Miniprotein binders against a2bj90. Designs and how they scored, part 15

Target 1, 235 residues: a2bj90
Amino acid sequence: MSRSARRKTSALNTVLRVVEVFASIQGEGPFTGTYSVFVRLAGCNLRCPFCDTRYAWSLEAGKPLGVEELVEEIARYEPSLVVITGGEPLLQRHPLNSLVEGLESLGLRVQLETNGILPAPARDEQLWRVYHVVSPKDVPVRVPGAKLHPSWVDYARATGRAWFKFLVANEQHVREVAEYVAKLGIPRSRVYIMPLTPEKLDMKELLELHSRIASLAVKWRLNFSPRLHLLVQLP

## First folded at step 3 (miniprotein)

Design hJ9
Fold by ESMFold2-Fast, scan of step 3:
Structure hJ9 (fold): chain B 235 residues (1-235), chain A 99 residues (1-99)
Amino acid sequence: as target 1 above (235 residues)
Amino acid sequence: SPEYLKRLELIIEYFERLAEWAEKAGNKEVAEKYEEAAKLAREALELAKQGKYDEAIKKLHEAIKLLLEAYKKTGDEEFERTAELLEALVEREEKLARK
């Protein structure tokens, strides 16, 4: 019998594999401009060709940190927002719920960034009570293995605590996003389009791309997310 | 390759998360299917670490079959998607075995 696959009672239930913890400004989504501490969890269930955090793909890239130790480290930054990102944070769902419980006990606002492949939180999870920015990878730039779990749409409708953020390069991508969210019944007020930024853009090119995608957001009546940290040269 | 072993580990972790979710939702049958798929994938990982690629591939095929049977019985597209993830990994393993 595979012991490793069934260790839900092990120390791993109170330990997270963490790549990095750092303070910055949230550059994306509904909380753009907020002083935040970022917690990047290791492990990902996708291999996106445009991924800029490939160093977080492996669980081995993460240092094991106890939930209590991590809560203390985060609290020292005195953040207005805790952004839990990765890889895919929901791969470490059990200890992540414990982390969220600890952060909420301190009155800290928590935002999770997820690819939405794994199911949305249930009412009995600590994760039910925090904010979620879901980044589907099944449209417009299709990533092999990506499929949004339908429970995220139900969660967004029930709680008002989920938004859907799509990387777009051109108007055809925006059209595909509009058709996708209409088909799934996602309210456009919960939808953000964000520039898909190539690896090598100078500041003028980056600003021009932001302007172009923002104009498309106005045209298609969707919300716009910048990548503000790239514009102001923060991590 | 080390990258292949890490990818398999991530897929195993993903299956374990899907099993936990199904269990919490009261769907014990679905949880058991993902747990069994994770177990088969874990056995494949250990075989691959030993350089036994053909045996590892056989274990991954068993996991794929299990997931596709679950898809046929439940209509849950997540089983089809998870089977496709393992199929891609099998293709990579077959290329390694040919070397």
Scores: ipSAE 0.000, ipTM 0.159, lowest interface PAE 16.1, mean pLDDT 81

Design kH1
Fold by ESMFold2-Fast, scan of step 3:
Parts: C-alpha cells; structure tokens; sequence
Structure kH1 (fold): chain B 235 residues (1-235), chain A 83 residues (1-83)
C-alpha cells in the first residue's frame, strides 16, 4: 500500500480542477486585445453578489486534469498569452506553480487573475516570474470577507509584474479607488478602472457605460480597462 | 475510534466555502477526512470534519484557522473530540 499511497499523493499535487479552457481575445486589463487561451480554475474564496461566473465557485465544478495534459492542450492553441483565471486560482497554488513552470518552459507568457486575498508569490515560487492582475474586492464595491493581502503591494513594487483592477459604477467609486491606492502607495500607472456591468444591458447601454467610465479614468488620471469581449460578443 | 471537530460559521455561504477549501486542502495533502455542512440544534451553520486519526483532523483544523484569519470570517472552533 506504501507505493500506492506515494503515487496517489504525488498525483494530487499535480492535478488541477479546471472548469473550462478556451481561446478568445483578452478583453480586460493591461493586455487587452491579445490573442489568449483562458484556463478557468474551479473554486473561489469569495461569494461576490455581482459575480458573473458563479458556476466556477465550487471546486467540484472543475474536472481533474494533470498538469502535463493541460500544458499540452494550451500549447496546441499557440497563444500569445495564457490567462489563468477562476474562481480564485491561488486556492490551487501548489499544482498551479507546476502548471506555470510547464508553460514558461515553452516560452509562453502567463497572466494570473486573482482577488488578492491570498498572499502574493514568494521569490522561490514559479508564480513569482509571471504577470498578475489583482482585483481587490475591499474597495470600492465592498465584499464581506475580502481584504487585499499587503504582500501584493510589495510584490508590485519589487517586480513590476502586478496591476490592480477595480470595478466601478460611478465617480464616487473612482474617488474611493484613488484614495485607496494613494494610501497603499500603489502607482497610478499600475491601476485600472473597469465598468461594473449590472444586469442585462443592450449594446448601446453597454457602450455608454464604457464611455462614462473611460471619461472618469481621464479625469482622475487612471488607466481604463474595457470589457472588450462583451462589446464584440466573444466569450 | 474516529475524531471530530465542529466549526461554527456566521452564514450558510461561509460554511460551504470553508468546507470546500478544507476539502481541497485535504485532497491535496492526502488527508483522510470527511467534511459535512449542516445546521446544529441551535440553528447555526456548522462544518463538521471527521477523520480516523487525531493528526488528520488537527491538520484540517490548522488549515481552517489559517483560512478564517486570511478571509476575515468570524468562526468558532470547538475542541477535537474522539467519537
């Protein structure tokens, strides 16, 4: 049984629970417009009222995939960017580091989307070397249980590989974001504001919302992130 | 015998989230624990962790304490008991 137990433990450390893998255009953040493969990992440590991917909340929503198998699947798309998202990908931190190692060995650029509640990567992690878009949920749309881990600010300053993306609905939200990032010492060049899209909007309403938030980004001297995939009707 | 610990959570969503994260941790570490979400006799949402050894349940409890601290949840932990 000793051999079987060791083999089983090893497998558990190299398996990810994956909800979906698909090719699209990155619609958000600093790499907007990039041909990307999206890897949505299962599980989330928050229950945001405005979440549009509730189907990924449970770890059981994901299919178990070996790291090597997943790397091969991603590579077949020949992407300019691999976007690892979820849920909260850092809940699967151990096998995620193995995935990143495999992807980087093929020269693929990797971006992680995270809520920033769990600590930023340590220098000895594979995750230290990739890009991170951190979406804090403690401002301006406050979510119970959400608190940005302070190590993310240190990581951003040390590496230049993290950006902070905030969902905003109005100018008061933008003011709260500006105050928040100033207090934490996050450079404005690392900050994106993005439209908080409520329930069903028609295309005209969606474009008008984008226009309003973009105008606020100019006024407050912050970067603007669209939700481009919604505007061009891609997944 | 078996060992058990009960974690009291403020809401159903908090209890289910904690249970999912403990389940993931246990699977990743090869810990032989069973996890259940239910209401106790006082109507509180609880996460019940049961395992064949005190060590397995202690590992799950330690992870739960770290998670509660990181997530900012106000959870109450009962002592580990042999059942």
Amino acid sequence: as target 1 above (235 residues)
Amino acid sequence: GKYRVVIKAPTEEAARLIAELIRFFAEERGLPVEIEVRRDENGNWVVVVTGPTRRAVEAALLFARILAEELGYDVEFEGIEEI
Scores: ipSAE 0.000, ipTM 0.251, lowest interface PAE 12.5, mean pLDDT 80

Design kH2
Fold by ESMFold2-Fast, scan of step 3:
Structure kH2 (fold): chain B 235 residues (1-235), chain A 83 residues (1-83)
Amino acid sequence: as target 1 above (235 residues)
Amino acid sequence: GKYRVVIKAPTEDAARWIAELIRAFAERRGLPVEIEVRRDENGNWVVVVTGPTRKAVEYALEFARLLAEELGYDVEFEGIEEI
């Protein structure tokens, strides 16, 4: 086969199960405040009790959409950042690599959000070249079956293209995160703590929680991620 | 004779998605395999891969194993049998 075997002829390389595509502001992590297009892929390998996107858990929740069609749809928004999220987007790794290739060919910046259970990208994957925000669910939130794949730490050290974003509710959680990242050798500069937001907070409670977690980030010398979209009432 | 392998999937959607991806892989590789989604006698959703040679079915099965691991599916693979 040629090096450029046409991706159009393969569902493996050309079809993704997509729940939604929408423009918003990235509210979390190292690119907070960036005008972004969000691509939510269907399917998840966890069942987190605090999950806000339970509608994306099943692959049935996503409609099949061709990579070329998706690239064209994303490009129409003229985004500063493409955020690929889910469920767990690495469950659709093969067509995801094709999507990333198409987006990079247009000069678009790509960020994946992943739970980090599946292995980090290998050097020969298109995914090796894009940004990853890894949100471990083993610490401190202790979701059953959630174990960070060790290759993510190696990937972060090798590339400088991965950050680790932890949900925290209190100072004990921050202590557990600090111990966890020290044990794994994750640099503090790549670590974000983010408020674990219960479903029924009013705006005052939401702001107070953000303030408390931000103060803990300063105290523990970690980066802080808001959930900005919640504060400004965007999707 | 023909060769067959049966892949047990946790749900209908898992079976159909696995079948679609195996079919796409087989077409790309030029593998002469047939792929069917059905329920077995025990009510499990299964993907049945049939081909004229053991090697063709082996390639499809190995791809299916990698795919199931990548997708995080709890799937079971039966041995390849001559039919």
Scores: ipSAE 0.000, ipTM 0.151, lowest interface PAE 16.6, mean pLDDT 81

Design kH3
Fold by ESMFold2-Fast, scan of step 3:
Structure kH3 (fold): chain B 235 residues (1-235), chain A 83 residues (1-83)
Amino acid sequence: as target 1 above (235 residues)
Amino acid sequence: GKYRVVIKAPTEEAARFIAEAIRLFAERRGLPVEIEVRRDENGNWVVVVTGPTREAVELALAFARVLAEELGYDVEFEGIEEI
């Protein structure tokens, strides 16, 4: 009885459902090239047709790990950056704030990757203090159920700790992104476009796609995110 | 049970998470509720909460409303029905 009660109490406060923890190089966004530990949390509130991490969609795909245990595991890698990704990490918001508190107490830099459907952090959350890369799915790919929560734009302006990353395949997609961010008042300096990669490109095709999207970033005066881990064959 | 409420969730994962959270809440408070995750006739994922008293089901629903608000879930709650 007491063991079950403790487990249930921990699940509400300090237990995360974790799919995987591994060291790699951050291949995307503003911290591209940084030695990082990736923490993939289970559960997602979207079903993107281009998703390469479908194994993380279910909360049941994650193993329950205590926050303290997870902090110790992450710290053993001595990373320059902790990347918390998923599924959608904000589905586990309460224990995630506890994880961030533990990581910050060790002086570790934290980046969250989120689809931005759930609200941005409030000032009293530990999540307020860390970096966020928001990947809206309402444009240009228009995933059903996706809508960026407007609080993310306010959070980005207030803190300077959020960027918006968009998957693009062609110039029409870039135009749609440019119109979207202008309408929401997101500064171009906070916007990244990233190649939408089909699952089976050879290395020459992958590099050519990167080159085309990077050229469009220059033309449209937006930042470019590679998928560096794919180019250097890391997870 | 004698009373039932149906919570419509946007995804299977949301429905299962809400159901598990309600289950943990009910166990902590000693609430005699039954919780089921299923698809409705339109293919939507729903969480069905059934209990012997209106009060027990109302408490579970109140918790679910607070949880959905906190997580930003777009859920729909049907009225409590006597069955």
Scores: ipSAE 0.000, ipTM 0.134, lowest interface PAE 18.2, mean pLDDT 80

Design kH4
Fold by ESMFold2-Fast, scan of step 3:
Structure kH4 (fold): chain B 235 residues (1-235), chain A 83 residues (1-83)
Amino acid sequence: as target 1 above (235 residues)
Amino acid sequence: GKYRVVIKAPTERAARLIAEIIRWFAEERGLPVEIEVRRDENGNWVVVVTGPTRDAVEEALEFARLLAEKLGYDVEFEGIEEI
């Protein structure tokens, strides 16, 4: 290997491929309503048919940003929550741990959104100490290649820092989710169901869908996640 | 014969992550490869990828190499050998 190639490779240990950084309100999951900065990392290990961020699938979609530069950019927003999403953020696990360390040093609360195919954090990772919203793609709408890594269930039980979020369109989907989480031993208190929203819904249809899925959450004794940003027309 | 490649990783965690990524890729592409995480004779954590053809092992290796390069994983790749 050439000397220049070796130096470039080593330098990449603290560099993340970032698609976008923007301020918004967290619209989903346990931190719904929180003023947040979203950091979308490039690259994904799935090709979900209902993916809203197909532009982030390629690693080449991301610009290389140094961890320190990214921490400074995030800090300028003075967020209550930093949401690290993608693609699949865990594809960039090594520099992601460095990013988390930098954000944690500033007292910032961090939430990772992941498809859960790659293993959950180990105790010696910085990622062990942050919040995780895991979106399994095994059920109810099966995505080819999707399989939740079993370590996520152990991580959730050990730390209380993971929740499982499922896209559902009807009661049959909720039933399949309930059976899935029972089989894996995931506590219902850690489970969110969220409306699966087709591309074209008017505001009335969107609100009616939210109402139906929320009613199912009550019936099945699961938590409900809205897609609040869609209802209030934010990114 | 079979073909094998050894990927040296800096930690057990890195080795297991690389193995999971290769496993996912192999399942998506239908590659008939076996993936094992172990320690080598020198105490390094390694990912061992074996398959019935050089092409299958080469495809898995090239994907792993691309990810290591793009994402900054500090790993060492050995040449593919026939066993």
Scores: ipSAE 0.000, ipTM 0.231, lowest interface PAE 14.0, mean pLDDT 80

Design kH5
Fold by ESMFold2-Fast, scan of step 3:
Structure kH5 (fold): chain B 235 residues (1-235), chain A 83 residues (1-83)
Amino acid sequence: as target 1 above (235 residues)
Amino acid sequence: GKYRVVIKAPTEMAARLIAESIRAFAEVRGLPVEIEVRRDENGNWVVVVTGPTREAVELALEFARYLAEELGYDVEFEGIEEI
């Protein structure tokens, strides 16, 4: 579709509801430590009790931004990685595919963060071509309404572009994750466990929690994700 | 004719999340449906899905039911009607 034709479509087909765009370091998952620009989309299909971004839950929290303008804004940061997060970014799937197309046309590397409730990308979507970090909330944290869509496992096997990141507080949680991924046939190489951080932790407590979960990752032969941004006090 | 279903949502946010989720699902699947969020005459937030076939609207409704179940939203579905 030409740019002129795209501009003639409805706002719902060419605009995203965006809460914030900012540069930081990716603190989590397989790209930890990467200079990134974060695009936080509005709207979420869960109400996690441990959620750090409750301000993004409503679609009304987002300002409407055209895909073209957003691509230009992101490109000005010259990032090594574009992290599209939210809320739940797949709630805005149509304009999100257009955003990904624009970013890929500039050679930018894109990572989507998703709760995995909505289906994985189909082969005809632009989203098929980018990286996905899926954060299931059904195991071990058991958030009401959360259930990983089985297509994410198929997508991971087909593309090698999905990893699964689980919030864990203790060894029982890690055991539940190990059983869950074994049942689904998810390779351990694609699995990260990450500390579930309570609202009130001082730096000593935060480091101790990281150390404990990292030790469990070694014991259970899983990958470990820190929350690096919390440790270095970045957004 | 065309086919329509009306989904009553408990809040504006629930209605908008359901509508945008159906839109995303429809786009991915090539499903020819139109989705609107509005208030009905009784002040309820509703998601209106219209399509050229009963089957298209049924698929959208099935996805909406799945999403409402997963999110724990108390939604009401009117029967699919030919318009």
Scores: ipSAE 0.000, ipTM 0.213, lowest interface PAE 13.5, mean pLDDT 81

Design kH7
Fold by ESMFold2-Fast, scan of step 3:
Structure kH7 (fold): chain B 235 residues (1-235), chain A 83 residues (1-83)
Amino acid sequence: as target 1 above (235 residues)
Amino acid sequence: GKYRVVIKAPTEEAARYIAELIRLFAEQRGLPVEIEVRRDENGNWVVVVTGPTRLAVEAALEWARALAEDLGYDVEFEGIEEI
């Protein structure tokens, strides 16, 4: 059979499907309290029942934006941190590497939020050089299809640029997380537990939940992530 | 019978990425397809899409083809076969 002609649409290779871009404070993980610009990419490979951003699940929810245009928009905020989130941002891996290259060229610090189902970055990717907060959904919350890719553990050990952030509701969940990270060889210093916040909590209930999970973090010698933006009522 | 298509990808990463995007599309459209990533006899990374009707497999393939072209992946599609 004849060889098919290779088609390359390089202009379209630098387009991301973007749901929203906004300035806020990073409320979660190792960079809690940092003035940040959030870039929410469209598309997700999970359907978590507790998901707060269901509007981002479809790729069609995102507006096509060129990488250069997006870099310029982000730069106008003068952020201390760029948080790339979604959906699952690694679904748009190719143009995402181009975005990261542009942001690094401006000296901007970049953090990716990922569910960790898709492989960790390879050494030749721009994504290798940035920070990653991996939020596994297989343990303890047991989302179907949510198996953590083993390359994330290797990436964390090799680079020191990945942390693992687990949603927990109670002490049994924390025990399951402790067993999971021990089995995979994830250092406790790279592990955060974060309150699994049900819908319609009032501020008193939200603070009480934070206090309980923080207390469990101390007891189990793990790091604690608040959901600070919820406590201070920011996006 | 069932229908199958094989998509040849340049790397393991590309194959897994394409497979996840096909899975997402299939879920959004309610398409009853099975998706597998493996190596073929020539050592190529492939995405195998199987479904109960030719139309289900064609819909998944059409979306995957458009996306691969948009992203500049050099992927090769085999013909749809009845198995």
Scores: ipSAE 0.000, ipTM 0.179, lowest interface PAE 14.5, mean pLDDT 81

Design kH9
Fold by ESMFold2-Fast, scan of step 3:
Structure kH9 (fold): chain B 235 residues (1-235), chain A 83 residues (1-83)
Amino acid sequence: as target 1 above (235 residues)
Amino acid sequence: GKYRVVIKAPTERAAELIARYIERFAEKRGLPVEIEVRRDENGNWVVVVTGPTREAVERALEFARRLAEKLGYDVEFEGIEEI
């Protein structure tokens, strides 16, 4: 392998704040059921009342890891999918592009989970070439400060590499999602509705909620995302 | 002279992953090693690591050995040779 001072220096200075790295099954969205490594980045620009990962809200919750060290750690798992989540990963955009470059160089498939408040990738970013699951929090759950950046719709249309995943509790929420995506011009084929799970459901209640939301997905001609990891008791 | 080790991998994917990991490890630690993935004369996928010192190649090999164990790869290592 040839070595250059410039490339070597850039790699040494690229650092991410990482909360955790672990192997599991992707339980949500278009890649449900895929053997995955989850990389949870620190920091978030929202404070969702239903958030399951409040421990990741602060940047200080993350340990500094070099991009090359993180790529090395991820690849040891030999995942079918690398899920980069958080917090909000796009808060660490510059080193995140370097991470994506490293993972792609190993032939690893990458999915980003984002709230969509920050702009979608530009064509010259490494992030342009990976998959994105965008979870808008402005509709139907109405989290303060959560406005979807319009560039995500353009990105989805241009690349076919973005899907929009909405938390829903009832049929009125599904109606609001349907109106929202129609107004923005998001194709129904790119839309997932997912159960908004209360903090403490038993397994029977969790299955019943999944059944109800799945039935609404059929009725409204939208895709359904489970929370499979909750049903099979994985992290 | 130079030093070389040949690591035999069970599949092309295993060879590529091992090679990329050694590449990352070498970059991180400033080790002056060259890495090549190829087929040997028997059609096996191999990762060839060469370097100017035995120490550099030994460090790369030990990393690869630990990685193979962690991933459950069935790999075979030849002894380090001076070429």
Scores: ipSAE 0.000, ipTM 0.099, lowest interface PAE 20.8, mean pLDDT 82

Design kS1
Fold by ESMFold2-Fast, scan of step 3:
Structure kS1 (fold): chain B 235 residues (1-235), chain A 83 residues (1-83)
Amino acid sequence: as target 1 above (235 residues)
Amino acid sequence: GKYLVVIFAPTEEAARRIAEEIRRFAEERGLPVAILVERDENGNWVVVVLGPTREAVEEALEFARRLAEELGYDVIFYGIEEI
């Protein structure tokens, strides 16, 4: 058998624009603490002023990688979780479904991080079968152009595979989140509040902010997401 | 530099309609924008609006936003980049 008989998918068949692939600990959301491989896809449909990954905003920031090549790269890490993030991964929806199919064929658990502007997966997509953490930017942070697509609420109810994670700085933000999720009919069990971390916090300030937001989560009967990677100084 | 916005459309028909209406609007107002309809490598239909200033592209984007809402199109991307 020649090596060309084992060649990877050509760039003309299925290609993703990938900014970076790295191993770390999932620091956020329902899978906090899990050994993960992060796949950051290029391109974003928002320009959040608090964004930590502005380098991924442009599609040109990503290098073209074939799905088979990317699956092999991810598999070498032997992760407990594959986190597909961006930018906004759903901008590359077609090859993303192929990537998910490849990863699931290896028995790997997949989580997508999305801003929720683009529609939730349809039942015939491979993306229907994986976990989604939706980070709305319309409330409380009010990013221009952000609006949660209503299909995400239906997807969460139908599958039990979506959670909603909100950046909050204070109690007024938590109140706005509580009102928002009540209006949309999102169960509180599916809602996480997470500290909105300004740049240049020292470790004491970062821990104090986490403590304040966690206390508000208890008070308002919502789930709390840390930013654990920041506390333990991982990427 | 130049400024660009990419509008993700749900269908080819929506993309072409939006592009045609933006071109008409730009011509009527003398806006110095170029409008392209493309299918990206992921099979998404996109309308690309290019202009020499952020203000020109913003005016076209705001028109597109109103148009999409009026026509019931699910316009998916709003963002302005300097290229």
Scores: ipSAE 0.000, ipTM 0.186, lowest interface PAE 15.2, mean pLDDT 80

Design kS2
Fold by ESMFold2-Fast, scan of step 3:
Structure kS2 (fold): chain B 235 residues (1-235), chain A 83 residues (1-83)
Amino acid sequence: as target 1 above (235 residues)
Amino acid sequence: GKYEVLIWAPTEEAARRIAEEIRRFAEERGLPVDIIVYRDENGNWLVVVEGPTREAVEEALEFARRLAEELGYDVLFEGIEEI
């Protein structure tokens, strides 16, 4: 593209397709327990059979919001953390970088949730400077079309701003995760295992599952992520 | 969009065998399908066949049905859906 065409395209790409914005507690990953605002972007490049957010799969599920308007809406919550999730937020990469710039200008801490199929941020992107929780769908469950982009491992080593979070149901899954991260050279300190929560679990079953997966995390020397919001019945 | 079909297999062995044979069939025919073996949250073994056209997925599915009958695997086939 010519420079003029790129400038015109940038001016048109200052809107994001947003499914929902809400305040809650981050229930997962390295920032568990943090008062957060969740921004769910529309569109996804996977169709996971166990997906809880199927309503976000289509770009048309999102309403167009200007970056400036969205930054103001987020700021009204006075959050300790802004969690940008989806679908797959990197599908809206260009306006997402503009959103991150606006949020950082207000001193807000930003975390992206991504499936890691699209490339990790480049050094000249605003996204390079924020935190990323990557949820590969390569293992232990193998979702069609899912493959972690190798740049995420390099990004994690270069920046210390990426962690890898895996859904696990049993010890065989944990073994597969351990083998996968060893093969890719991902440090265990950057790895979280999280309970894969089936439909129809009651609260006692949910707590027992958390206990089992946490015990496996200790045994395998990996970090544990709860699904805290499910345990305390928050969105 | 893409097209997908789910094949429910009785065991891990059956799922992996079916997936490998479909991959071989697809390679020999030049069929543009991706095949994944997946275990769901309820412990079921699935073979997922994904392709850019309904026709490609249908051809793979027809082969899979014949193969399962030949090998004596008790499998369940879901309908092809556009994803």
Scores: ipSAE 0.000, ipTM 0.086, lowest interface PAE 22.2, mean pLDDT 80

Design kS3
Fold by ESMFold2-Fast, scan of step 3:
Structure kS3 (fold): chain B 235 residues (1-235), chain A 83 residues (1-83)
Amino acid sequence: as target 1 above (235 residues)
Amino acid sequence: GKYFVAIEAPTEEAARRIAEEIRRFAEERGLPVEIVVLRDENGNWVVFVEGPTREAVEEALEFARRLAEELGYDVEFLGIEEI
């Protein structure tokens, strides 16, 4: 009978906690350069130190948005790609599947960015149909307690819809990534290395870092992801 | 083992300021902590503090907490974990 209880139940099933929605260019990963709408979801993974906060909803700088309202807002941008990111978007898995269903009904392409700690989509999830960029935090930038769920490797092999993106600062990091992906059986063709930007860099330093990491990608026969939005000064 | 804490900051400016001030505090006190500012792939700014002892990390965290309050930054603190 409680209206408050009914609202809470609705929020769990068809409402997403959204930090921001904005248009930009995808600066990272396999879709670099694509005109995109970014949907940043609030909250962190309770098992990932990076996103594990007891005040997960305090990251909710945005507002609770109904799936239908969010779909309409995204559609107004007429994007070539919808990038769903956040802290960890899979923490809101149930309403996220509803969002994906709504976006696909409009013919929009969807990419999820995830740390890969929670399991990969099952075949009966709407999320099975979309693209995933998985950013493991267990190597080489070691976030303690973070561990890639093994189902992501199986999902990538089964669907061809997942890639693995790693933050690297130097050649030792690239070596650690190469060893990690070999051990897990992740194909090199599915692996991106990306510059780790640990602190504010001027444009010359940022370009030099990009050049160094790109050269290492060639040397180690891995794909390279820029942080293009940083280079062109977009959000 | 090592100990660590992650501090999630609302902006790049807040993360850089907090990291810079923690480094100065650590240098002044001889605290053997390493500070890394991460911009994750989701666009969140995180200040990661690592140290050889829980005490060193806790001292840095307490300083960061007071600093964030003084500067009006709305930051989130992860509990201290052992690696």
Scores: ipSAE 0.000, ipTM 0.102, lowest interface PAE 18.5, mean pLDDT 79

